# Miniprotein binders against q9h3h3: the designs that were tried, part 22

Target 1, 235 residues: q9h3h3
Amino acid sequence: EDGFTAEHLAAEAMAADMDPWLVFDARTTPATELDAWLAKYPPSQVTRYGDPGSPNSEPVGWIAVYGQGYSPNSGDVQGLQAAWEALQTSGRPITPGTLRQLAITHHVLSGKWLMHLAPGFKLDHAWAGIARAVVEGQLQVAKVSPRAKEGGRQVICVYTDDFTDRLGVLEADSAIRAAGIKCLLTYKPDVYTYLGIYRANRWHLCPTLYESRFQLGGSARGSRVLDRANNVELT

## First folded at step 18 (miniprotein)

Design hS11
Fold by OpenDDE base, look of step 19:
Structure hS11 (fold): chain B 235 residues (1-235), chain A 80 residues (1-80)
Amino acid sequence: as target 1 above (235 residues)
Amino acid sequence: SETIEVTVTEETSPEEVAEEIVKALEEGAEKVRLTAYGREAIERAFEAIIIVAKRLGYRITVTIEKEDGKTIYTISLEKE
């Protein structure tokens, strides 16, 4: 993906964050209602702007499911951004380690597994599997993008609380695989998004820390996770 | 070739563990098994593995096995 395309997609994602969300909150809604909610709002049919005949009449930014243990903690994003500007001005080298330290210092530790799927049954089925895993407490929170007017791929984001907790990242991958997801997954910390660090950035930072590939045989995890920064494969 | 076993605790230095792993590999070990008790020890084990991977300059495959639930993790390093 071209850097411009990545920036455009990020801007669209930020704009979507400001629009209303369709949320299933397992903290307040019985798990028994999940199937009806999924049937009412299949991601392939929910439209970004509430097109005629869609399940939604109003614009929808995201469709989300919150687990029982979900607690929103965004950390100090403003302090992070200020520190990032100061760092750029200082002329100090910027490394993945620098960003990790900034994230830790400002408690901006959230990250997400990402999967891109074409609209349709496979997307809706994948989302239903993820939503169930969230409601069952195997995952904390997930969201999926609504259908765009131009079509294209929709994204499912499955969050973890701490991108520096490698075990937690791996556990989330395992839960996604257990939900029946077989596509390629990429893991991105939110700190990279907040700082506007996309593919082909001037610092040559890769915003993708992990890649997960499905594997039929071998380990109980059902995937191989590549640590891209350290060239370590986890199975 | 014998599997070398290294125990990682919350007090174990990642650098020390890395040195043990490198030494074992240099001595001809094909597999190093790290045993870590608890999340902190697991994180230290991962840090050690990263140090080793950087020193070796080639990809390392790590298999993670759970024993007795969430308390004991076995990390096996294999040389590719």
Scores: ipSAE 0.539, ipTM 0.827, lowest interface PAE 1.0, mean pLDDT 89

Design xH11
Fold by ESMFold2, look of step 19:
Structure xH11 (fold): chain B 235 residues (1-235), chain A 85 residues (1-85)
Amino acid sequence: as target 1 above (235 residues)
Amino acid sequence: SPEEIREEIEELLEKAEEKLEEAEKKFKEGVDPRKARELLMEVFMLLWEALRLAEKLGNEELLDRAWQLVQRAWQLLVRLRELYK
């Protein structure tokens, strides 16, 4: 039906980075203020363009929480794009290994766990749990999309600083589950995002590197985490 | 008919490329980055439709042309984001 909806949502997400963000920054704001802030800006009610009746009067691209230890590190995105163009014209094969090497070489190592939820209580509750985990230091940084005009799902992104550090990625998954999140999580390295590698792509690459499914039997709030590139379980 | 679908795809690709060239010009001149972003979103909408039709037709040439434009548009969107975020 809507064959490229996910791809267009990815483009809209990238475009939203250029609009104002509503940020709770634990580096400059006391943790005791978090609950009031969450109550003021629930993601199911904050609208993308400041619609009448919403808590925001101006456009909002993202709602975000920065942890006490948050240290931004985008890496060499311009060099990454140049090397990517050169690689494509070289005729050499494009593989997950090639993308991993580009990310390492250009220090574009961040990635994020993603969850998609319909607007409403479950979204707001999930976001609140994630935001608390960030402020308490279990997670570094997270963001959530605002409410779109019509009925679309919203996304919570929980960032990690190095997708090649499997232990760090698994620790973030554990922290997300400890916050009570039971839905499917998918992990996408930022290198795939910057290079425009979607579900539908020319190279038949899987842009979802890891998948996490909630599972009771493996740990207190355990999950089953699958490496999609190699078809191996990490947990 | 298949020929009518092919002509529709080609029209979509031509419109998308024209809008993409306009966005690239605005970026190069440093003028109206929000308009450049809006043009890119229009470009993507045209290209998703072109891809949908080209997939139904099974036309590899048109699929390749559409994907090349998607990649070019995406690269510009990332550059805009990096400079004006």
Scores: ipSAE 0.784, ipTM 0.917, lowest interface PAE 0.8, mean pLDDT 89
Fold by ESMFold2, fold request of step 22:
Structure xH11 (fold): chain B 235 residues (1-235), chain A 85 residues (1-85)
Amino acid sequence: as target 1 above (235 residues)
Amino acid sequence: SPEEIREEIEELLEKAEEKLEEAEKKFKEGVDPRKARELLMEVFMLLWEALRLAEKLGNEELLDRAWQLVQRAWQLLVRLRELYK
């Protein structure tokens, strides 16, 4: 019985944004230093609160890599929140279409491919592949959660700048697979995250837009991508 | 037993709302954002338990109250993150 564990993990992830981050920023750091940085801060060993024996002595909220083309733009999150409150009290239907329009109107267009892995070599290897893809320019921005107290899955988030640009989202999936990632990926627009709309929600909305599964003999990039809203295979 | 569960849910919701009001006050004061964050995480833990019990009872009124508090707490957490990220 899991209860509301996914929802609580989402709250912890939002709270973690407020703690210090360990960042490799390709805009200011030579790419040749990436491998040493990855070896120093493997996500399976960096601890959330600075446990004894970890490489960090202080709390770390996230480990992140910024590509040379990274241009941060969160959009109008405060305006989005205000419009969301107004929408809920208006009696108008809350649908995927109205959320898409809110996101467009307030320029909260980013979204992310998510993967969940247990701590260990597979996680560290997957992260290293993603980080290299970001520094090499195939992806823009990625982050990975630090190790929580014993036995929790960790998350790698690979961001795209516009969830309405399906081609761009699928290109990011392909780049992730080219980096050797074979696990399940799910794609969530940030608008759903900021508005607190998760699997267990009052509107029966599906906050996961796409699901990607690695398959031999599928597309040239080895992915089967499902549009979760329409239950339609894209590949 | 169903009445005992109902009373437990109502106690959880009352505690959660009290802590949420304290977090909202701390946020408005603009000091000690870590305390506001701590209060919000406590609010969520109380609300997840209230939701679990309310789902077991099938009580729509209590479910609606709990979800409204979750939304209110979540929106405050987002505001806090945006201000102090």
Scores: ipSAE 0.807, ipTM 0.918, lowest interface PAE 0.8, mean pLDDT 90
Fold by OpenDDE base, fold request of step 22:
Structure xH11 (fold): chain B 235 residues (1-235), chain A 85 residues (1-85)
Amino acid sequence: as target 1 above (235 residues)
Amino acid sequence: SPEEIREEIEELLEKAEEKLEEAEKKFKEGVDPRKARELLMEVFMLLWEALRLAEKLGNEELLDRAWQLVQRAWQLLVRLRELYK
């Protein structure tokens, strides 16, 4: 990605949170309806702005699936922002430890596994596998970006409740691999997203805490997970 | 020239700041958050170009100013987003 393309796409993704979502909520909708919903709204065909001939006539920010155990809790984002502004004005060093402490203090602990796929059958198939895993209770919540006009890669986000819970992060990786996903995965805390910390950030912080690579013939997990902060393999 | 690049960066930063102030005003006045969002997307595009040019010039002061505006714009976007959560 050239220059600040990643940061701009991240801004667009955050802005898309303000548009209507296409949601399958397993708490209120029978699991038997999932296949019909997936067929009606394949991510490769749902367009960001409701283009002619798309399944959606209106703008769609995200396509999402909520599991039975899903509870929306973003924590104290306003308190986090106030503390972040105060920290920047203080001139104190900003480290991964500082960000972790801010996240804990304000209960902004969610994080996500990310995968990027080109529009098409492979994306729709991957999404169907993830959506099924969410409805079956192996994952809590996931979302996928709609198709952009430019036809760029779409992102699937699979969330965990606590980026500080290493076991929970690893369990989500295992569930994603069990769903048949073989691409590279990166794990990013939401606190980094809210604070605008991406690849090119002024503090030179790495927003990726974990990387998962598929491993053929490996452990039951089917992946190798790297802790990027410590450069240690966890599996 | 380096001087022309500097001037271009300063113009981009000024324009970005003006649009950002307009977005902040709309937010404070309780105007439709989506209008402020559209302004912010324009602000980011200006700031990415300013950062690119400042990196090319190797000017730490202009880089710092651009990054400060990015953070300010980003935090407003987060605040706007929270209205829908």
Scores: ipSAE 0.858, ipTM 0.944, lowest interface PAE 0.5, mean pLDDT 93
Fold by ESMFold2, fold request of step 22:
Structure xH11 (fold): chain B 235 residues (1-235), chain A 85 residues (1-85)
Amino acid sequence: as target 1 above (235 residues)
Amino acid sequence: SPEEIREEIEELLEKAEEKLEEAEKKFKEGVDPRKARELLMEVFMLLWEALRLAEKLGNEELLDRAWQLVQRAWQLLVRLRELYK
């Protein structure tokens, strides 16, 4: 841990949810408008707070694309937090199985594949590929962070609706690879995000469920996926 | 010195809790959610420094106090996000 930088970035990411989002919503916007929208709002140029000379004059928390089948539902987050507090005072052991059951009970089942890229053409190209995959129906919803003033790495999040559905998570990985993404991907269930469980946590939980590494010419999936909890390759 | 570090940690924790209570009050009143968010970000900054110093001392009681405040602040940030996103 390097002075809790990851934890603070996570707090900033949660706070960013409260600022306006730039959204291409395929449920209400023709697919033929996507390329113009992507050209207008490249994530390397959209600024977090609306700097002069950027495409946005107002703060932007996230840039997002919603697919035709996207149905937003974060679940019972308040109930999840209450149950988590009760669990911590109960003396019961806290394990990955405990977190899974909390997520199921409170319907907080979403999770996301994460990729981190430096600002520039590679980031904008990767985002465009993901956005097209969402509009075409291979993925459901994705978002990308805007450019910070310091120009650090940005994150693309590709959501799945049920982290307990391993096949669905692996199919999303395959769709991401088919969109031309070759960087490392990690998968984190939203239950860990909402409860603030990151790599530096008191319970020694691993908030990353899967890692995906691109492999050229491999299986139909195009990647090697590792179950991080058990250190077992799935592909 | 260890005693100077301990005193700094306690000052950071006191300040963080004061700001957290202010953010909780704004949330309860349903007013000024952007200010509540700003206060929470300040709380986290204070707590990361308190944790860094408490780890340097190896002081488990101060580490526990700091982490409890982190959890309390995080819970409020998530609730704030859920209401005003």
Scores: ipSAE 0.808, ipTM 0.928, lowest interface PAE 0.7, mean pLDDT 90
Fold by OpenDDE base, look of step 19:
Structure xH11 (fold): chain B 235 residues (1-235), chain A 85 residues (1-85)
Amino acid sequence: as target 1 above (235 residues)
Amino acid sequence: SPEEIREEIEELLEKAEEKLEEAEKKFKEGVDPRKARELLMEVFMLLWEALRLAEKLGNEELLDRAWQLVQRAWQLLVRLRELYK
């Protein structure tokens, strides 16, 4: 990706949160309806703006599945923003430790495993596996971006409640791998998203805390997870 | 020329700042948040080009100004998003 393409796509993804979502909510909808819903709204065919011939006639920001235990909690985002503005004004050094402390103080602790896939069968199959894992209770919540007009890669986000809970982050990786996902995974805290910290940020901070690579015949997890901050393997 | 590139960056930053101020005003007035969003997307496109050119020029002052506007725009986008969550 050339220049600031990743940052712009991230801005578009954030802006897409303001458009209607296609949601399967396992708290209110029987699990037996999941297969029909997946068949009706395959991510590779759902279009961002409701193009002619797509399953959706209206714009869709995201396709999402909520598990039985899902409870939306974003923390104190407004307090986080105020503290972030004050920090920038102070001229104090900004480090990963500073961001972690801000996240903890304002209870903005959610994070996500990310996978990028081209539109098609592999994406739809991966999404179906993730959606089942959410409905079955191995994962709490996931979303996938709709197809763009340009036909670029779509992103699946699998959330965890606390990016500081290393065990919970690793358990989610294991559940994703158990669902049959073999691609590269990266883990990013939502605090980095809210503060606009991406690949090309002015502070040269790495927004990725963990990287997971699929491994055949290795650990019981079927993946190797790297702590990017410390450059240490955790599995 | 380096001077022409500087002038282009300054024009981009000025235009981005004007659009950003308009978006902030719309937000404060309770106007349709989607209009503010559209303006912000335009602001980001201008700022990415400004950053690209400033990096090419090696001008730290212009880089800093561009990044400050990116942060200001990004925080407004987050606030807009929170209205729908």
Scores: ipSAE 0.848, ipTM 0.943, lowest interface PAE 0.5, mean pLDDT 93

Design xH11
Fold by OpenDDE base, fold request of step 22:
Structure xH11 (fold): chain B 235 residues (1-235), chain A 85 residues (1-85)
Amino acid sequence: as target 1 above (235 residues)
Amino acid sequence: SPEEIREEIEELLEKAEEKLEEAEKKFKEGVDPRKARELLMEVFMLLWEALRLAEKLGNEELLDRAWQLVQRAWQLLVRLRELYK
């Protein structure tokens, strides 16, 4: 993406968190209703602002599925922000290690696998696979962005509780691959999102910790996962 | 000219800062968070352009000022978002 497009899209995505969500909550809704819900709200047709003819008449920030084991825990975001402001004021070097320590200290440990897909059948099919995996308990929570007016790529986010738990991150990759997803995946901690650290950040930090590429006939995971920080293949 | 580009960057930064201060004020006063959000989105657009131009000019001072405003705006957006969780 040219210039600061990625950063702007990230700001829009964060701003969208303030609008209503379309949620399937497996804790309160029978799993047998998932197929009807997916058919009613296909992500490729749900529009960000409730355009005429869309399944939604009102603005939608995200479409989400919550699993049985889902517990929202964002950690101490306010404490993180205060520490981040103090760190910037101190003029001390900011490194991936610094960010990791901030995340740990303030319990802001969530992260997500990201996939970007064009609107259409492939997106809706991918989302259906992910949603099923969440409802079946293979994944905890996922969300997908609604269709923008501009028709750009939509993002599916699959969360893990702890970006420092390498095994948990890899298990989520395996579950995504088992759901039939074959596209490129990138893993980003939420702490980077909260601190405004994206591709073009002033500290030249890479916000992507892991990259997953689909592999035919490979390991039980069906992917090759690269640790971007160490440039080491984990699978 | 480099001087014209510098002036344009300074104007963008000034406008961005004014809008950001307005958004912060609205937030502090308990005004509808959506209004502050709208202002912040405008702030970001101004700052992206300022950064683009500052990079083109190779002016580290202007880059630093723009990035500081980005961070300030971003932190406000995070605070606004937390009201809905």
Scores: ipSAE 0.856, ipTM 0.943, lowest interface PAE 0.5, mean pLDDT 93

